# Ledger of designs, part 491: VH-VL binders against o27280

Target 1, 266 residues: o27280
Amino acid sequence: MDSMNVPEVLEIKRIVEESESVKTFIFSWDFRREVRPGQFVMVWDFRDEKPMSVSLIDPVRSEIGISIRRVGEFTDRVHGLSEGDLLGIRGPYGRGFELMGRDILLVGGGIGMAPLAALADEATARGMRVDALVAARTADELLFLDRLEAAGVNISTCTDDGSCGFKGFAHERLLTLEENHDMAAVCGPEPMMFQVMRILDERDVPAQLSLERYMKCAVGICGQCCLDDTGFRVCAEGPVFWSQELSRVREFGRYRRDPAGRRVPW
Key: E = the ipSAE of ESMFold2; O = the ipSAE of OpenDDE; V2 = 0.75 times the mean of E and O plus 0.25 times the DockQ between their complexes.

## First folded at step 22 (VH-VL)

Design Ai6 (framework fv_marstacimab; at its last fold request DockQ between E and O 0.92; V2 from the best seeds 0.86)
Fold by ESMFold2, look of step 22:
Structure Ai6 (fold): chain C 266 residues (1-266), chain A 118 residues (1-118), chain B 112 residues (1-112)
Amino acid sequence: as target 1 above (266 residues)
Amino acid sequence: EVQLLESGGGLVQPGGSLRLSCAASGFTFRSYSMSWVRQAPGKGLEWVSAISGRGGKTHYADSVKGRFTISRDNSKNTLYLQMNSLRAEDTAVYYCARHDWYGSFDIWGQGTMVTVSS
Amino acid sequence: QSVLTQPPSVSGAPGQRVTISCTGSSSNIGAGWDVHWYQQLPGTAPKLLIYENTHRPSGVPDRFSGSKSGTSASLAITGLQAEDEADYYCQSHDSSLSGSKVFGGGTKLTVL
């Protein structure tokens, strides 16, 4: 009932500058509405509404954090806001990550590290061994490194330009790291996730991957977030899918849809 | 305290057999690949064999292939090296070593001496 | 003949800087495999000194540093102290030998 089409208007309590292009907006949150890592919220700036990943889940302080990368008009406007300004929040929505075993691998590209940072906090609180491969185009875009280190996460970095860590793509780096994980969680550019999924499948590592698709309603009614061939709705059956579920999805890693519903290459 | 303790070394004749053990404590043993690394007197380090955390993958240096068998018992937190058809060249201190995620050996035992002599 | 080549020895006076090289090939360091460094004091087991090319484990002084470029790696020790006198080994992985860890031949560091 409380998660339907009724956004709650909340004050921005704090803003954390994660990079030149990424800010985390922190809000007070009533955890009677449970939030799991990998779920998303719809953020409304009183003109438009976009899905955003939850990056901080802090029941002790009664706070959530939403990390937003500046990529267009909506995110430019939100990045111009200050503490005390208002945003509408609907949610949370979707299926979050499920933890299993004792040894977890996280592979995140760019803003995709946001939901994985929340998952890392939960995994370390359970006493799991957490290894995180953090990828970006350049060193200044590597996200959450200090937070992950403070949580006791083992970090490896890779950058397209080689400015920090391994020079190259996440899947290339993964081939030069030790195995021994019970599961993996992957979030980032879909081409990267596809390549990482192939390696993890060959290693027999159960993987959960977080997809992004265009959304209107976020509750599974409008059909705009559907995946070709399966009918899976990213907002309802996902955004987190097991790799076995994604093996049934022909579009994964090959194309996306624009707001008009047209197929667009990655 | 994270530690590895080798045992089972000693004097053996050429052609003989010996089984080394390495007792692990202070960490979740099954989460880590393990290696045996040896060092002949006055010589450098030589990697001998490795086994994955769950035991499904094993690897051997060419110098020991077909003669040595690495294994582990995760219920006992113990790594093993069965050494058969021993040669004088196998005389060395044998170390048990833990792999980290990056492929380094972050934890070492103190070693056990194996002497192959008539 | 070692897959990774190190100089047999290096020396320096207290307070000076020394560098130990580790030269590999396109099947190991040049294929993107990390280089790790170990210190071995006489009569003791090796100790991890540098991992993932440049990182220090907790407790290793920042006067020890590592680097990697192309098919080679280097360990630098600044502010040399008498206690640094030891054998030093580099280690990596060789893609041509599946699952093979490889060590350099070792370098004896003498503090004058």
Scores: ipSAE 0.782, ipTM 0.899, lowest interface PAE 0.7, mean pLDDT 90
Fold by OpenDDE, fold request of step 23:
Structure Ai6 (fold): chain C 266 residues (1-266), chain A 118 residues (1-118), chain B 112 residues (1-112)
Amino acid sequence: as target 1 above (266 residues)
Amino acid sequence: EVQLLESGGGLVQPGGSLRLSCAASGFTFRSYSMSWVRQAPGKGLEWVSAISGRGGKTHYADSVKGRFTISRDNSKNTLYLQMNSLRAEDTAVYYCARHDWYGSFDIWGQGTMVTVSS
Amino acid sequence: QSVLTQPPSVSGAPGQRVTISCTGSSSNIGAGWDVHWYQQLPGTAPKLLIYENTHRPSGVPDRFSGSKSGTSASLAITGLQAEDEADYYCQSHDSSLSGSKVFGGGTKLTVL
């Protein structure tokens, strides 16, 4: 086993409460180990291990942030932790986002904004114009708005219930916004990403989308995150895919496989 | 400083032609859609035409379709409006305006006056 | 005549609250297109006042506010000042006119 596959026990330096259900855990990081927006790490609480996207990359402070949504037993335990507590972190893994051009569109839903927030920081640091469509079910679930605004990102919001911004889904909002972008990065619920990708393709905007699948090894061995037909491993060939790649993935936007390998709808 | 500066306005006979220019400065011109908006004396604002940042898509109001042509030269940071078959009702101050991401016009020029008269 | 309908004029005394309505249809405001507002002082070019229904650009005081509901939008001005005397225009997009921006007829605001 490579050293990168052994979890490093790290102390939680800070915890940022992003929303009622999302916390960002900040760790010291040795940047001799490069990390890119869109990559993920495996978080180990000494009982279970889950893949989590990196949401903050700060070389100046030598810190990374991992945003975690409380959705089950593992995340419940993690959310119960305090500053100074320990977690195991191994990685980073996977293919991250690639920046191109000068104008970038970010489309994120819920916790999907986590990797996009990190990408926004990198893009703005490079002097790119960043437009971010931030979607959530309700206003209180919108993530990273202040952070994005502080970075100079143009923000548009949409919520399912209309409690903030456009009432409706991200793909519906996208149809009402200007189209002058060199590339797009998308992350969120897969049905959202599917619809957004369709629109971006029609607009001839190159798009990268980050998929979420059940992962065990994170190193392309176990096959648990393998996509049907293509054989793409989300942990190895992804989680970030180009729209052209995903166009070949029939299950995209339709179903996924659970830990037992059964097809389950989104 | 972000600014737009229109030029090319003047007096023209009905049926004549005129070409307006809009010089952009202070921002990445190709990143923004641009529009022409006109205002007849003592009247309201009327959208005339729009062009995407890269120039691949153009749109026209029905009132000018077939007579006006919007174009841009991103290497010169300049927006153009070729106006043919001009009519008296085309008399107006013509503004160039930048589109923001939301579809609003966040930057305006000072306008150039076009008078179509016999 | 304009795609969006505004009252031709409104007036108020200094310190008062005034509202300007903008009525559209199912093909523009009602179709989900945002409403934007512009202020045009006498002899000047229009200036963006409100974008995306409710947002103020930098430099626009918070006494200006926008709202949108159904097929209509509204601009509210509180603490009316003499300098607010101007023409105000709402603007949106019409889905029946592909790629077409649409303006209201404009409202002349007089400060008494």
Scores: ipSAE 0.928, ipTM 0.959, lowest interface PAE 0.5, mean pLDDT 96
ESMFold2 (binder alone), look of step 22: mean pLDDT 93; pTM 0.947
OpenDDE, look of step 22: ipSAE 0.915; ipTM 0.952
ESMFold2, fold request of step 23: ipSAE 0.692, 0.741, 0.765; ipTM 0.861, 0.882, 0.895
ESMFold2 (binder alone), fold request of step 23: mean pLDDT 93, 93, 92; pTM 0.947, 0.948, 0.943
OpenDDE, fold request of step 23: ipSAE 0.927, 0.927; ipTM 0.959, 0.959

Design Ai7 (framework fv_marstacimab; at its last look DockQ between E and O 0.95; V2 from the best seeds 0.86)
Fold by OpenDDE, look of step 22:
Structure Ai7 (fold): chain C 266 residues (1-266), chain A 118 residues (1-118), chain B 112 residues (1-112)
Amino acid sequence: as target 1 above (266 residues)
Amino acid sequence: EVQLLESGGGLVQPGGSLRLSCAASGFTFRSYSMSWVRQAPGKGLEWVSAISGRGGKTYYADSVKGRFTISRDNSKNTLYLQMNSLRAEDTAVYYCARHDWYGSFDIWGQGTMVTVSS
Amino acid sequence: QSVLTQPPSVSGAPGQRVTISCTGSSSNIDAGWDVHWYQQLPGTAPKLLIYENTHRPSGVPDRFSGSKSGTSASLAITGLQAEDEADYYCQSHDSSLSGSKVFGGGTKLTVL
């Protein structure tokens, strides 16, 4: 077994409260181990293990950040941790985002903004113009706004209830914004990503989308994250896919598989 | 410094033609859609035409459709407006303006005056 | 004549609060298109004052504020100053006019 598959026990260096339900856990990181926006790590609390996107990559401070939304038992336990506590981290895994061009559009929903925030940092560091459409159900669920703004990102917000920014969904907001982008990166609820991808395709904007699936092994062995009908493994060939790749994925935007392998609708 | 500078304005007879230019500097020109906006003496602002950053899409107000042509040369950082079949009602200061991502005009030139008169 | 309707003029004394309305329709403001505001001082080019309904560009004082609701938008100026005397325009996009930007008729603000 590759050494990269052994969890490294790391101390939580800092915890950032992003929202009521989202915390970013900061760890010291040896950057001899490369990590890219869009990749994920497996987080182990010594009881269970879950895949989490890297939301912060800071080579200067030699730190990474993992943003975790409180959604179940595992994340409840993790959210109960304090600075100085330990977690097991293995990875990074998967294919991350590729930056191209000068102008990039980011479209994120909810916790989907996590990998996009990391991408935004890299893009701005490269001198790219970054526009970010940040979507959430409500204003208090919008993530990383201050961070993005500080990085020089142009931000547009939309909320389902209209409590902040555009009232409606991300794809609806996107139709009302200017179109001059060389590429797009998208991450969020799959129905959102599906609609956004359609618009971007119509606009001839190359797009990369990060999928979320149940991932058990993270190394392309167990098959739990395989996509119909391509056989793409989200943990290996993804989680970042080009729109052209996803156009071949029947289940995209329609259903996913649960831990038992059953089809469950979005 | 971000700047737009219009030129090409002047006096022309009805039915005549004129070509306006807008020189852009201080920003990546191709990354932004551009518009022409005009203002008749003592009147309000009127959007005239727009072009996407890469020049693939153009838009025109009904008042100028078929007569005006917007274009751009990104290698020269220049926006153009070819005005044909000019009418007296086309008399105005013509501004070039940059679109921000939200569709507002965040940068304006100082304008060039076009006078159509017999 | 303008797709967006503004009052032709408003006035206020120094220190007062004034509001300028911008009324659109189902094809622009109520269609989900943002409203932007411009200030045009006498003899100058317009300047972006408010973008995306409520946001101020750098350098614009916080006494300027924008709002949007339904088919209408509003520009509010608090602590009115002599230097605020200018023409103000709202601007949006109209879906019925493919790709067309639209301006209000403009409002002349006089500081008494």
Scores: ipSAE 0.917, ipTM 0.953, lowest interface PAE 0.5, mean pLDDT 95
Fold by ESMFold2, look of step 22:
Structure Ai7 (fold): chain C 266 residues (1-266), chain A 118 residues (1-118), chain B 112 residues (1-112)
Amino acid sequence: as target 1 above (266 residues)
Amino acid sequence: EVQLLESGGGLVQPGGSLRLSCAASGFTFRSYSMSWVRQAPGKGLEWVSAISGRGGKTYYADSVKGRFTISRDNSKNTLYLQMNSLRAEDTAVYYCARHDWYGSFDIWGQGTMVTVSS
Amino acid sequence: QSVLTQPPSVSGAPGQRVTISCTGSSSNIDAGWDVHWYQQLPGTAPKLLIYENTHRPSGVPDRFSGSKSGTSASLAITGLQAEDEADYYCQSHDSSLSGSKVFGGGTKLTVL
């Protein structure tokens, strides 16, 4: 049996170029370690370790996929790797999304679509109707559209610059779409998630939102991922929270903390 | 096959009442908002009323507000329109229509004719 | 209730291109509400032709296309065929008529 707290060194089986800045790395995976959409893994490149959301969960092929956006030194190094190269993976960690009812709304911004793509696959496999609002700054940054379409997901896009779909923010588009959903799952920039949560609350739609915070241990011991006022640990009680849980979190949508513990606005 | 089948039309005197039904099949009825849309003889389409998939929200055109009541029974996959205080200008073919997520009417019934005449 | 304006008729010869306009206002099309288009053949119920301004449902040929700009939308039909002779309606949502779907007055297309 594998230990969740020790990285297992795995070979990169395939790399999918999702965009100029996003790649999906696919690994063979022993599903005795179950993985749920919304859970994360810690990816170790033998120098540093970062949390990454699982974007593909395929027990039939015994594969997982991890989508990584190039934004800094660690992700630059990982993007430079090839099929056959090695990475350390530990996990999965955290609470994933729970499905309920028959009609689900997904609202994803940028790389936040990664865990929602995995959830869409599960929801469609259960026979749910899936509507996905996919947001980005530009058309080139919209992720997973072909995969979602092939799965039978109804897609609406929005871009800040209007280059694809609705011109504007996801919460603005949401106000011009039909409301018939039993639940919603939301992942993306925290200001977007805050605005979307307020609309869903007014509509009485149960919503689950995935938060990101700085992590070190990923198992709830070090306290680096704690939320102010509640003490919720994003790596243990989250990263996925129900909207009612987040209504008690003052920092949500307002600020975050850097690795040194300083408050930083969004 | 996805279908909507209207019934309950007929000839009614002014001031009378009718109840239209629309039987839905081939899809998960409660997942979709539904509308009634009418078309007077030789005229264009006029939206009449809508109801949310769970039935909690209802909407009416000003021309019918206070006289018509939309409802649904999700256990029977049936949409209803109760029409009271009917007037000659209510004479039309009444269509049952399903909303998609984008707000279009992607599925239509065959229509049922309502004639209000003395 | 209709706040969307369409020309009452348009005509074209087989093989030609025709366009049908749909003009709204700041409370519907220009407020970000989508425009949808329907074809109604004589004696039949309307059929969805274009949704979300530009998208075609399965089975609608690519010679039908939609566009939207400002307070206006257009349906274009290229390669006009005799069977395209029908009534065409645009439809949107109007914010000033809370919860209200609105149709244009309809356009009769005649194939010459």
Scores: ipSAE 0.746, ipTM 0.881, lowest interface PAE 0.9, mean pLDDT 90
ESMFold2 (binder alone), look of step 22: mean pLDDT 91; pTM 0.940

Design Ai8 (framework fv_marstacimab; at its last look DockQ between E and O 0.93; V2 from the best seeds 0.84)
Fold by ESMFold2, look of step 22:
Structure Ai8 (fold): chain C 266 residues (1-266), chain A 118 residues (1-118), chain B 112 residues (1-112)
Amino acid sequence: as target 1 above (266 residues)
Amino acid sequence: EVQLLESGGGLVQPGGSLRLSCAASGFTFRSYSMSWVRQAPGKGLEWVSAISGRGGKTYYADSVKGRFTISRDNSKNTLYLQMNSLRAEDTAVYYCARHDWYGSFDIWGQGTMVTVSS
Amino acid sequence: QSVLTQPPSVSGAPGQRVTISCTGSSSNIGAGWDVHWYQQLPGTAPKLLIYENTHRPSGVPDRFSGSKSGTSASLAITGLQAEDEADYYCQSHDSSLSSSKVFGGGTKLTVL
């Protein structure tokens, strides 16, 4: 009944190789279906369907981009596609990021930079000052640096192995940077997000964090994306939550759930 | 063009007071922490005090703590340093400096001279 | 005496390479705090030369370079020019000094 619940089959217009393991797939998009940074789409390869964050929102070119890291069978198949091949797209779904104030901090780990790159474009277009802490295991896995630099974003990098920027974790680097921000947006490995959230809370910086959970329906009826103790549905009330909402969630930063709903450690 | 302009320096006797001002222009003043840095004649740079962009956190070198007060008025784009109980060793050029995100001083004023002498 | 130690002076002839050291401790550079460098030409305000250990602001020539290792940092100047005659300061943050900014004592560079 609702076009958001039925995949639209779209042609891959362009593929950008962001790293050895990450590609951005670009599609023509009718912006009567509005897309906001932090929202997600369900990508269907005619065999399986997975949630993916939007990394590019370009109304001028009538394009969206979806960045996908190769991590398993579904993403291996999608990475094997070429320009002109077809994918199904449902959405967008979920609550995106809200911009406030003039000074925003972005903290992204790995593929978590994808929704933050889209947010950075919107923030800079509004004339905000954008500082981005971009984290990865190695220098080769730092994403979107050239794009962020071209947009006028102030970048600091950190890598686990020290191959680029600060050697260490994002939260350790954050402690040695200046604090003048009206808000923060955070996306990446959940342990990183938990540690970063603690620091931002101590600094009284409002933070929004984008969570990943298993999703099936994407419209809030199946219950597969629920968070412990609160009943929040990541697909409906999230994937972007304010830090004060997440402070009620015991599982955040402690464990994850597999597709069967079982608790597993990070 | 980003600019910082200090004023309020002059000659003052020991035990006296002065208030320095730093007028900021060309950037969003409230977004940046600011410092005062001083340099006695023929000597090196000495950090004096800092204040966060929104004004909620202040920091002082031990040599001035209790005697100097840093403040800012973001509606007037102005940084202040109230200097009380001045001593001869406070004689210096006082610079206003802007912090960048990385903690460096990326913009400096030309300085204002404070002389504490009988 | 400065928390960050620099040699009081260094000299070089035009075209030569000089290096200025900045030695700290476990409460500043060794705790992960960045090192920044400033050039102060005679009679002028300091100017940012290197930030975040190794980065040059726009307009600073690539013959200036910075590095950091352990508890120390270094500024290198290659292709020395007469106008490089100035005072040079390193700056960092020291956690033991009530989390305050600290400068090195300064190094006077003389171009012979």
Scores: ipSAE 0.702, ipTM 0.868, lowest interface PAE 1.2, mean pLDDT 89
Fold by OpenDDE, look of step 22:
Structure Ai8 (fold): chain C 266 residues (1-266), chain A 118 residues (1-118), chain B 112 residues (1-112)
Amino acid sequence: as target 1 above (266 residues)
Amino acid sequence: EVQLLESGGGLVQPGGSLRLSCAASGFTFRSYSMSWVRQAPGKGLEWVSAISGRGGKTYYADSVKGRFTISRDNSKNTLYLQMNSLRAEDTAVYYCARHDWYGSFDIWGQGTMVTVSS
Amino acid sequence: QSVLTQPPSVSGAPGQRVTISCTGSSSNIGAGWDVHWYQQLPGTAPKLLIYENTHRPSGVPDRFSGSKSGTSASLAITGLQAEDEADYYCQSHDSSLSSSKVFGGGTKLTVL
């Protein structure tokens, strides 16, 4: 097997508390190994392995960040780690975001903001105007606000309970914002992404969306992340897709496959 | 420095026409929607018209529909308002204003006075 | 006349707190559209004071604050100063008026 598929054991350099449920783990990174926003890595805690988005790409400090939400046994273990502890990391994998134009709209929900935060850094570094709609269920779940603000990103917040910003869903908030973007990048709950994509299509804004599917191998072999009708493998052809590609995916916004391959509704 | 500068105001008779210009500088003009807002002497602010950054979408207040035309030349960083069939009630200081992402007017010109009188 | 309703005038003494209300409807503020506030000093163009209901642009003192609830918004000024004497306008968007921007009638603030 390709050497790139062997996990590299890395020391946790730093841990950033993003929220009550989200931590960003910082690692030293050799940038001879290229990584792009939107790509993911497989994180191995020497018991189990899970795909995680890269949320920080810092070539100056030679660091990457991986943001992980505490949602189960694996992530519970990882969240129990300290600086100096070790994790296995292999990758990066998948297709990342492509930047185009001068004005970019980011729409993120929950942990979906992880890859978008990395994209925001790149876009702002290129001198692009970045507007970011950050959505979460509650105010305390909004991610990367200070980081985005520091980067010069214009932020609009949306919370389900109205505890911060617009009360409602991201697609509802989007309808109340100005329309002047060359492209959009979207990542979050799939129902959110589905609605946002529809709006962006109506507005003729090219959009890229990052899908979250169960991924086992990350190398396009096992088929666990295959999308119905198209045969797209989220780990290989994605996780970032253009809206035109997703328009051909019947299951998008409707259901996904569980670890057993069964259809699970969103 | 971000700046908007209106011009083209003056005295015109009822039924006449006038073309206002707004020169933008200090920012990427095409990235922003623009509006005209007017204020009659001693009165409040009234939104008149808006145009999207690329110029593909235009909006008008009911009071000026069919008479006013908003346009822009992004190569010249200039916003325009063609005013036809002018009425006395159109007398006002006309401001050009930049839209921020939230739909507020974050940058204003100093305005140009339009007087419609016989 | 105005889609958004403001009191025509408010007054306060230096150091006091004053509030200016902006009452809309279900087609604008109540529909989820943000409220913005502008300050217009005598003989000058309006200046953005509050955007997106509660946010202050750079340079605006924190004694200015905005809030929004239901179909109404409010601008609060604490520690009132002489230089605060001006006209204040709320602004929003109304989907029932062909996607029009709408202003309140304006409030003249007098510092006593």
Scores: ipSAE 0.911, ipTM 0.950, lowest interface PAE 0.5, mean pLDDT 95
ESMFold2 (binder alone), look of step 22: mean pLDDT 92; pTM 0.944

